# Designs tried in a protein design chat: VHH binders against Stonin-2 (STON2). Part 2

Target 1, 311 residues: Stonin-2 (STON2), of Homo sapiens (Human) (q8wxe9r568to878)
Amino acid sequence: EEEITVDVRDEFSGIVSKGDNQILQHHVLTRIHILSFLSGLAECRLGLNDILVKGNEIVLRQDIMPTTTTKWIKLHECRFHGCVDEDVFHNSRVILFNPLDACRFELMRFRTVFAEKTLPFTLRTATSVNGAEVEVQSWLRMSTGFSANRDPLTQVPCENVMIRYPVPSEWVKNFRRESVLGEKSLKAKVNRGASFGSTSVSGSEPVMRVTLGTAKYEHAFNSIVWRINRLPDKNSASGHPHCFFCHLELGSDREVPSRFANHVNVEFSMPTTSASKASVRSISVEDKTDVRKWVNYSAHYSYQVALGSIW

## First folded at step 1 (VHH)

Design a6 (framework vhh_7yz9_2)
Fold by ESMFold2-Fast, scan of step 1:
Structure a6 (fold): chain B 311 residues (1-311), chain A 121 residues (1-121)
Amino acid sequence: as target 1 above (311 residues)
Amino acid sequence: QWQLVESGGGLVQAGGSLRLSCTASGFTFDDYAMGWYRQTAGNEREWVAFITSGGSTTYADSVKGRFTISRDNAKNTVYLQMNSLKPEDTAVYYCAKEYDDSGWYEGFDYWGQGTPVTVSS
């Protein structure tokens, strides 16, 4: 009957370098949402791995929550829902609140430092112009430096990966549906005869190809969008990159802007992970001991990859 | 626009050597793999050698051990050192832009004019 669920969601945003995707600028925002079904007056206390309470925490056994980290972190710029007693937090670092019943709400948010040195994968992109023709290609590799990638048996996937390449909507007349390439051999490619550099069947139709996932123009983003449901896939173990290729034919050189694109946008989610290493250490409910307690973690990444090899 | 200018071809006796050069302009040379291909009359273009942006090389069986592909990113140039030349190596040699180890075909011909090589018996 008595139940409380705590959802910890991290949001990573930033800018990374071309090639090796070194983090140039980042921001990690943690949001904590509560959904509770508690009878009567339910005064609750939430315990986080807040460095300022390390060594001084006192919690009852029944209030202790499972944790996946030994780290203690600094909480920056904490902001709270009106149900939290901010004076108590200001004076003692205790997160004391009376939750809204049967309503999912954001209890608090705060900023932290990104806990990793690298992102889960790297994206290298090259852009070339030849008259009224523009080519874009990306190479995606899983990063062995990211902690969740170190053990294949416990590896956490990157889900709903979206890589967006900004292009003006006026360049779009018709886009070919992407096709998965079956051939990976240079010899197979060379032995195709006069197919080398075969002209587009329609000069106004862009050519798009991916080795994994799908790619198409999406008006909602004014971008060509490469979508991958899950990384790594079974072929990621081969060590070869996953690739995106696009060729655009414009009506004239005057349709090519002076600045085509200076970045590519990357978004994805990782379940059961934390970018901040924020952890719920305890949940207590005043005068109640038989309460079902749940904690869920997720991280969402949204960042720009710089393009350095364009005119 | 992209330009690939091949040079260094000519007439050479069997067992001799030639060094071909290909200078690129109009694209970011450092970001692309480069390849050498050759074509004889009445035949399809044959892949000869491939070098990735990072410098890894692969060769066709017919030239392995005799030819060496290399690049100089500061000069936007790729080279093909051809040793122990055979009459069968007679062809027009072309330089091409490629995409690393992906195995992808670009879909468009970005070839230079080619440089002819004739190996006499």
Scores: ipSAE 0.000, ipTM 0.194, lowest interface PAE 17.7, mean pLDDT 77

Design a7 (framework vhh_7mjh_2)
Fold by ESMFold2-Fast, scan of step 1:
Structure a7 (fold): chain B 311 residues (1-311), chain A 123 residues (1-123)
Amino acid sequence: as target 1 above (311 residues)
Amino acid sequence: EVQLVESGGGLVQPGGSLRLSCAASGFTFSSYDMSWVRQAPGKGLEWIGRIYYSGSTSYNPSLKSLVTISRDNSKNTLYLQMNSLRAEDTATYYCARVDYEDTGYYEDWFDPWGQGTTVTVSS
């Protein structure tokens, strides 16, 4: 059986502003992975929506792949696996390669620009320090300016959303104390709306609440982690924000906090989408016409929302 | 600057054994997974196997009985032991680093590659 699968994966990273989440710095890295089961010497050609071949593209009918974009993009800082003939690429922009058989590998990576003006949602965060008491509140809203959010029929979810609030090292012992008292982590479960109600962790332990998903301290990230499996949810359509609240009481025997985190980390994935609008236009395999060809797209977002230091 | 240099190739009689070496420099060898890949004349690239930074291994099922991959972190050296060599094992053998970027989105990719060392199985 003759088969080749091309995975196009975008990674968005950057820094966004407080409040409106305006993109201040960003990087988009596109990675293309190949998994093939091809007999013999299988010389392959991959065609992307590379702006340098716009107007001069020649693609045979059998080689054409479905595309979800009409855009042509600029590829920056292309790096290739050793199986790619780089001289051919530099001279003709053709990605010519002999794939590693039966092994998933990264064929190439390149830098692009983010194709949207806004991110899929905004996260506004407020922090307050009063003596030994610290409060953190976040409000999450879906962005109507993000293209995939404009049409409900074509809307793509944000999956496995993680919002991480770094905990200063001097506060880590408070979570250890909670674990010693029989709790593995700080937990919060909530009813509908922005209310955090009467449910709480007893004693002087930290209190966390969310209106969607779960929140707890996770040592692997040295952070309080707010997790949401999928956005938007049914309440996103009503225009109400999703909320996170954390109240941390450091106690009378602790020093007043001298500083707090200057950013919140946001991470999530979007299946079947591209942050770069990179698209596979063609796949050909030399002297083979009965090859099964698959292209998958995904985007992963990982960025910082600025908060500013609190003394 | 990252470098990988393979050695140990040459002419081997059918049924013989051969051990290839890959000397690594320019990076913290003990922190990376490493792989062996080969290309026979007139054929495409074929993945042989991988050794994780932890020392565990994973092999191409088609080659599992022929090869053993090992590493010596104190010498920054990767090894490929081949036994019961056949004419169809004639190929150029490459050492490759498996790279991860610590961005929360981990993917394997094979770069850099070594210069290769040629094994010819012939009587």
Scores: ipSAE 0.000, ipTM 0.280, lowest interface PAE 15.8, mean pLDDT 77

Design a8 (framework vhh_7pa5_2)
Fold by ESMFold2-Fast, scan of step 1:
Structure a8 (fold): chain B 311 residues (1-311), chain A 123 residues (1-123)
Amino acid sequence: as target 1 above (311 residues)
Amino acid sequence: QVQLVESGGGMVQPGGSLRLSCAASGFTFDDYAMSWVRRAPGKGPEWVSTISWNSGSISYADSVKGRFTISRDNAKNTLYLQMNSLKPEDTALYYCAKDIGEYSDDYYGMDVWGQGTQVTVSS
């Protein structure tokens, strides 16, 4: 009957370099959502791995939650739902609240720093625009520098990976006209023998090849989207690179920009992980000992990879 | 100026072997991963194999695993591809390609290809 669920969701956003995917700019936003089914007056207390309480934490045995990390973190720019007693937080760092029963709501949000030096994988991309011909090549490699990738027992997949290559508006208009005339679509074929290069196949349809997942133009994103359901791929050798290749020929009388794109967009989710290393250390409910307590973690990543100039 | 020169191609019967070489100049060979890419008649380019700057990481296309071996000699600025148990499907123009090294910011290197060397497998 008596139950409380705490969902901790991290949102990573940023810009990384074209070569080594060095993090140039980043933001990590943590949101904590509560869903409770508690009888009567339910005064609740939430304890986080807040560095300001390190060494001074006092928690009853029954309130201790399984730890996800040994790290203590700085919480920046905390904002709270109206049910939280902010004066208690500012004086003691205790998150004291009376939840709205049977309704999922955001208890609080705060900003942190990214807890890793590298992202889960690197994406290296080369582009070429020569008249009406466009060529894009990408290499994707899993990063051993990312902590969740080091130990198979703790390795967590990157799910619903989207790598988006923005398509200039001029090219979108041309593709739309062809679709109206012949229901033409830009699609990729899965090919474990990955193709790439600067060569053009005269008189061919758009060529897209991927070694994992699928690629096609998706109007919702105004982009060619390379989709991979899960990384690392369990059927591939761990050191095998994943590749995307695209060659487009628009015709000699069509105007094209001198430069394809300045960046590609990368987006994916990691269940049961934290980008901030924010951890729920304790959950208490006043005068109740038989409360079922659950904590779920997830991280969502959305960032830009710089491309730079092409020949 | 970056230059890649492939050699070692030729005509061979199914089940035969060939060793391709790529002589590199105009860049610090030891700083970059190197790849072999092939283009069959009437088809687009297909990646074959990649070797890291220090030979610590090697990968192959599924179509050639167990039959081809990539290697490099950094002292000679040379990349090699040993091809065994050749099949008619291996008939292609084979290119040496400069890729990126583990600490390199030069992803443009992926687009630097040589002139190619022709491999023909027929009976």
Scores: ipSAE 0.000, ipTM 0.141, lowest interface PAE 21.5, mean pLDDT 76

Design a9 (framework vhh_vobarilizumab_d1)
Fold by ESMFold2-Fast, scan of step 1:
Structure a9 (fold): chain B 311 residues (1-311), chain A 125 residues (1-125)
Amino acid sequence: as target 1 above (311 residues)
Amino acid sequence: EVQLVESGGGLVQPGGSLRLSCAASGFTVSSNYMAWYRQAPGKGRELVAGIYSGGSTSYADSVKGRFTISRDNAKNTLYLQMNSLRPEDTAVYYCARDEPYYDILTGDYEDFDYWGQGTLVTVSS
């Protein structure tokens, strides 16, 4: 009993440049969820590293917690659950609320700016076309400019990395279906011989190779999906990038560049980290001193790598 | 330390055959994409044939049906069997482990293939 958990979740979205992955457009949305088990009426006060209370914190707050950062941030476009007294916040920056007992709910959300100059890794992608054959290659390298990558002993991983290469609808028929029906058996039975540019008997099948993880067409995303469970891996210290290779043979008369996506989608999570550097500095509960307080951080990244000209 | 050493080049008559070999050290050929490239006098480098870690192969249109790429995992060696050679096949042939490199000084990726010194193939008419 007598505990409160604060979950701080950041969502990074944006567009980065081809090659160096320079951030061209971004936003970070922070959501704060509360789950509490508190007896009786419980009026709570939450304190963040809000730049507008810098210099006045010790006067305005009780129960200031140990923190890993002295960075102060701007909170933009704050939106609150109905249990928060918004007038108190706008006049004094105090997040005053009466929590819903035993129910996880979103207390507030706000927008910030990304606290880093670079993303955790860069993805360079090159596409080449030779007649009816398309080759896509990507090179993934950990960024030394990202703060969490500097100390191997305290490094936080990028988890469930998903790199998606959108496939034009006209090309979908060149990929095998994921199905329990007899469709795969029928395709195997109707062997039409070797295709041009291939020693295999099915020249329309793409050839995919990765140095880390797995890659395949996934219809749920209308994309070729390169999946990596964790970065950096044990071999990331070798100094060479992780690679994705794809060869696709479309036949002789296809308009290859037509409607091919001008971007690659990248998505991953980083546990115990913050993209915003938003930090919980104080949690107090009126008339209660024996409250257990928990704070958890997580960040989710989802962005597009622009390819510029398709070819 | 990656090293690739090509051999098997030489002078051959049109319609003849040659087998090129590439001895690899410092890595395993069966675990990597390997390729043969060539560079003719006064021309740029071009991909001739490739073999993926899984064993699938690809060929340039100009050599399909004439050239065959293969590997011997026990000898850690890549091969290119060249049949029905033409004067236009005259070039320096390079085997490559296609592995790009990030150059911190330029802040960009360099497509630095790990290649050997090359082996000259001359098809005289």
Scores: ipSAE 0.000, ipTM 0.102, lowest interface PAE 20.1, mean pLDDT 75

Design b1 (framework vhh_7mjh_2)
Fold by ESMFold2-Fast, scan of step 1:
Structure b1 (fold): chain B 311 residues (1-311), chain A 122 residues (1-122)
Amino acid sequence: as target 1 above (311 residues)
Amino acid sequence: EVQLVESGGGLVQPGGSLRLSCAASGFTFSSYYMSWVRQAPGKGLEWIGRIYSSGSTSYNPSLKSLVTISRDNSKNTLYLQMNSLRAEDTATYYCARGSRYLLGSKYYFDYWGQGTTVTVSS
């Protein structure tokens, strides 16, 4: 069987403001991976919605791929796998390559600009410190300004949402939890008497509550991690925010680090979407007919939400 | 002024070998893929193969065992090596420059040479 699959993956990274999550700084990296099962070694051409070929594109009907956007975009800092003829690209903007047989590899990567005005959801976080007590509360709300959220019938989910609240290393050394039945999460209640901090100091039972998903301390991230499998959920249409609450008692220390939480990390994926609006316009395979051609899109988001001062 | 000039054609005996050259001028030769095309008397054009600036090649499957395309970017010269020639290989051979804006067609060229004639006969 003659087949070629093109995977277009966008990676959004950046920093957003406290409260309304205005984008303060961002980068979008697009990676294009190829997996082909073609007899012999075939010469392939890939056409993107590159602004520099707008109006000058010549494509055979059989090579045209379904488009995901009408936009044309600027490709910055293009970098190619060694199988790509970069001189051809520099001169004609044609991505010409001989793919590696039967293995997934990264054909190319480039930088572009985020195509949306807002992120898919906002995360507002409040922190309160009173002596040795710390409270953290977050409110998550789907953004109506994000294009994929405007029509419920065509809405694309945010999947594997991970919100990480960094915990100072000084607190982590004394973290302890009694066994949790089943999942190591807030869905299974913590045993009575569990506490954070020194065992020599009697503290209140730690309280972590979420209205959706699960939350627990995860040592691999040195963070309390709030996990949500899919957004929006069935109840998101109510307009009420999804909430995370955490209460910690650190013992009899009157001073807590002023650097307790200067940011929260947010990470998630969106299938069948593009953050860059990069689109595959054409795929050709030299001297081959009846080639099966597939294009898959995905976007991964990983960014920091700034937090206010703790006084 | 873009110019392509083929040379090396002539009479050759069946089973023999011949190497054609194409001298390019008036453009940055190293930035373009180049092709060879032939036309037998009274017949249509037949694409032989192409070579990219990197040296990567693609050939007409029916001719792949008979020909090798190479280039020397420092001399702005394209070559076609032909082996085991038969009477049916009698044709005018053309050097052609690949189009800057083409996606998906191997026969679209924006400049052609005047051709050099190869005759295979005993």
Scores: ipSAE 0.000, ipTM 0.156, lowest interface PAE 18.2, mean pLDDT 77

Design b2 (framework vhh_7pa5_2)
Fold by ESMFold2-Fast, scan of step 1:
Structure b2 (fold): chain B 311 residues (1-311), chain A 123 residues (1-123)
Amino acid sequence: as target 1 above (311 residues)
Amino acid sequence: QVQLVESGGGMVQPGGSLRLSCAASGFTFSSYAMSWVRRAPGKGPEWVSTISGSGGSTSYADSVKGRFTISRDNAKNTLYLQMNSLKPEDTALYYCAKTPLYFGSTRGYFDYWGQGTQVTVSS
């Protein structure tokens, strides 16, 4: 009945280098959402691992929340919902607020620096052009430098991994050819009006191979999309990269643009983790001791891997 | 009909060199990664080396790294293995193997194998 849930969601965005995926530019945005079911007047206080209160933190034992980190962090560009008393935050760094009844809302957002030196995995990509033939090859390796990858017992997966290779508009015809046969399975009915030798159907087919997950052209992204449900793979080991390969034969060398792509887009989520290392240290509700308190963490990563130009 | 035919094996002294060849037919050679796998007397098969369909990527078993070089000629549908600084423990029947993927994994899954060519390193 008396319950408050705090969701801490990190968004990592940036640009990393071609080979080693060194972080060239990055932004980490943390959003904190509240959903509460509290009776009567519910003045709440939220305490974060804010570096400015390190050594001066005063919290009742009953209000202490389990922490996911020993780090203290700098909060930049804090912005608050109107229910927060910003003067209290300015003076004490305590987030004092009266939550909205029974609706999820964003209490605050702020910017931090990425807490790691490396991303959870690296993606190395090579592209070659020989006349009208284009080859793209990627190698994905889990990073041993990322802290969540060091202990197998506490390792957290990268979920719904999406690696997108932008396709020039001139190449789309090579991926979106419709079959005149209409077959999608062994039980599908053949289009009996179709000619098997029709020249209106493209005969050029790209070769796409992956060692993990699936890859196909997805028009919604104007990209070849390599999808992996979970990393590391259950059978993954260091020194065994996951690979993507695409071979495309164009109609002529004049269909090769001056650049294939200057970047590859990478997106994935990590549940129960934080990119910022932001941590809820305390939650209190005035004059209530029997409140159920929950804190959930998640991080979403979306970044570009630089490739350079073909020319 | 897929066929892989190895040649170039023989006897050589420790420290010597041999060059193996594999002639491939019955499939689009450039579309598949190719591997060399060996079987020593009384042992199971051991993966030696893999090369991608384009020849742009190669990988080697730790036991042969720095001594063996895998290469291919897609115009001739031929796979090669240059073996240098041969050791008695390199004695084995060497097989040319096709992967079902353009990239072969280091764990190796092979859908077609050749008949093999014998390499004997003896003093």
Scores: ipSAE 0.000, ipTM 0.174, lowest interface PAE 17.5, mean pLDDT 78

Design b3 (framework vhh_vobarilizumab_d1)
Fold by ESMFold2-Fast, scan of step 1:
Structure b3 (fold): chain B 311 residues (1-311), chain A 122 residues (1-122)
Amino acid sequence: as target 1 above (311 residues)
Amino acid sequence: EVQLVESGGGLVQPGGSLRLSCAASGFTFSSYWMAWYRQAPGKGRELVAGIYSGGSTSYADSVKGRFTISRDNAKNTLYLQMNSLRPEDTAVYYCAASRLYWGTSPKDYDYWGQGTLVTVSS
């Protein structure tokens, strides 16, 4: 009847190189969230694969959680919710707390090092500008160096992949089609010889093609957004790249800024995985043995892929 | 330790001007994309303006030509010059920092200030 859920959420942020996506800068933030339904003010103890606890861990069998790794990790810059006894942690590394009942809250956060040498996939992007014409092309390949990706047939999925190509607001007008059936478009065309609010006065519209997923301009992101629901797919398993192509004809070469975004932004989630290798080793609840205990892992990746070679 | 502290908000009449400042500490300011977001009561946060470390800028269509974002990397300070203010500009203005270039949604940002209130009314 009693229950406690521990969510271990990793956030990877960074900058990777053009081409091979070598990690140039990175930051891994681990957040541990608790949601509990426990009678009374139950005192809880959480055990992590904290390197400073290695070799002196004392845990009752009933409190042991299934392990996700044999690694022990360094916890940097630990910060705790007020329900945690920080003096106990400072002196013994024990995470001792009285959870907020029926509320999902962040118990603690800490920084770690990215546990892998490579990211789940690489993104190569080429951009060309000729007068008023702009072309952007990307090639996405699944990495064989990421531990979860070594067997393409059993790879852990990357979900809700979002690749954002920032565009200057002056280019936005070129991403909206004339609405032939819309009143504003019809009246503007009759009265002005051009549709008011149309993004293509010359009749040309941006050409966007993708081999997987969808791509469109999304104003909420001020970007062309390439969305892929899940990787890998059949072509990923064969080693074939997934491609994005965009061709944009601007009204004049003066609409091409002399400097624009030096990066594309990549964002995705990996369920049941950890970027930090942080693992819950034990959960104990004072004087309770019939507690249902759940541990969930997720990693969210959000990083910049450089378009230049100097960083 | 990381702090973004906004200042310069207040009450102004329509057509007036305000200059907002954001003092940053506890991180390497010069390596971050910096932005101003605003939130009116009952609405979500929206991007007002953003600026690269090197000075390239992005603006919401509603503020183009009226607002100017700038930064001083030596002083770890972000600015927003607000001219020709309208009642619709009334909101809490937030300073935000992101490692992602052209941070395009609130979730792209690593650090947020507590906000400064701007009220445009007579």
Scores: ipSAE 0.000, ipTM 0.143, lowest interface PAE 18.5, mean pLDDT 77

Design b4 (framework vhh_surovatamig_d1)
Fold by ESMFold2-Fast, scan of step 1:
Structure b4 (fold): chain B 311 residues (1-311), chain A 123 residues (1-123)
Amino acid sequence: as target 1 above (311 residues)
Amino acid sequence: EVQLVESGGGLVQPGGSLRLSCAASGFTFSNYAMSWVRQAPGKGLEWVATISYSGGSTDYVDSVKGRFTISRDNAKKSLYLQMNSLRAEDTAVYYCARHGYSFLKGTSYFDYRGQGTLVTVSS
């Protein structure tokens, strides 16, 4: 049968403060991808919750798509695939296009603002340098201020969470064994009273412990990477932090650089959510009324948590 | 095209005040953290102050804390630096700078700066 799938993908990027993860800078890029299986040369029309058409939209009932958002959003810096009639968009805000058959392609992209006051979780990080010994500890807490976390019944998970701690090149030689041999990182339970003092003599392998997920040095990122499959964990209470701990022994004081990483990188995805609140209001295909229409939403987050000044 | 245009520089006596302005165009100003950076004659670039996208957070280099105030007007797409109690060491070309994010490097950086405005503190 005839069908069209619209994938609305949001990409959040930005910088947040060290302690409370207050948003200091943000960018939200929305990409709309189309995959269609339509007979003949099909002319399609897509309607978004574009503030410039609020109160002026004309759509047939059969073309209306389900949406729960009441928000109308401002679209900035719109860019279109060559199949879109841009003159029609600039004159009427209608996204008119002839889709590529049986292949997934990006119809358009635009920028908007982040619709939330806070991110899904906070990451607080403390670093300590004492001679040739370096310790890094992070505490991760789910944010009750994020809308999808408000009701446990409707909560949406953060998936494939990746927290990257950049390592200066001078420290990489102490990870030689792990990077060359691909050895598994330590997985451990970390309690507030647990002791993580120095492990052994100068040049020892790093001690890495996490309460959830896994951690190891990954050369592709020049970083120690803490990976968590899903947040919140099914056994987690909102008040209980997830912890990462790393202890490094660099040999001598001269191996510790004066310049240290200023940020920790955080990356994850949230299915069925929108960072922009961009919503498909209507889909129509000219001269076809019995078309199966699907709309999927997802948000990918990639941002920096400051370890000090955001300079 | 991204443009940042500074104004408000000039000659001022020690202890005096100046207000610098930066007019931004070609991008969504309200999404970016913004900074003022300066370069004294014969010296490298020095960060002075940063303001978050909303104006809710600010940060300053220690030498200007209590004397300088960074602010922004997102409706006017403008960034400001109020400089009070100016000292000879504040003499520099002042640049308006936009924060960027490099996914390749996983670090923040200044991706655009203006042409600068000269501030001279001298009797």
Scores: ipSAE 0.011, ipTM 0.483, lowest interface PAE 9.2, mean pLDDT 79

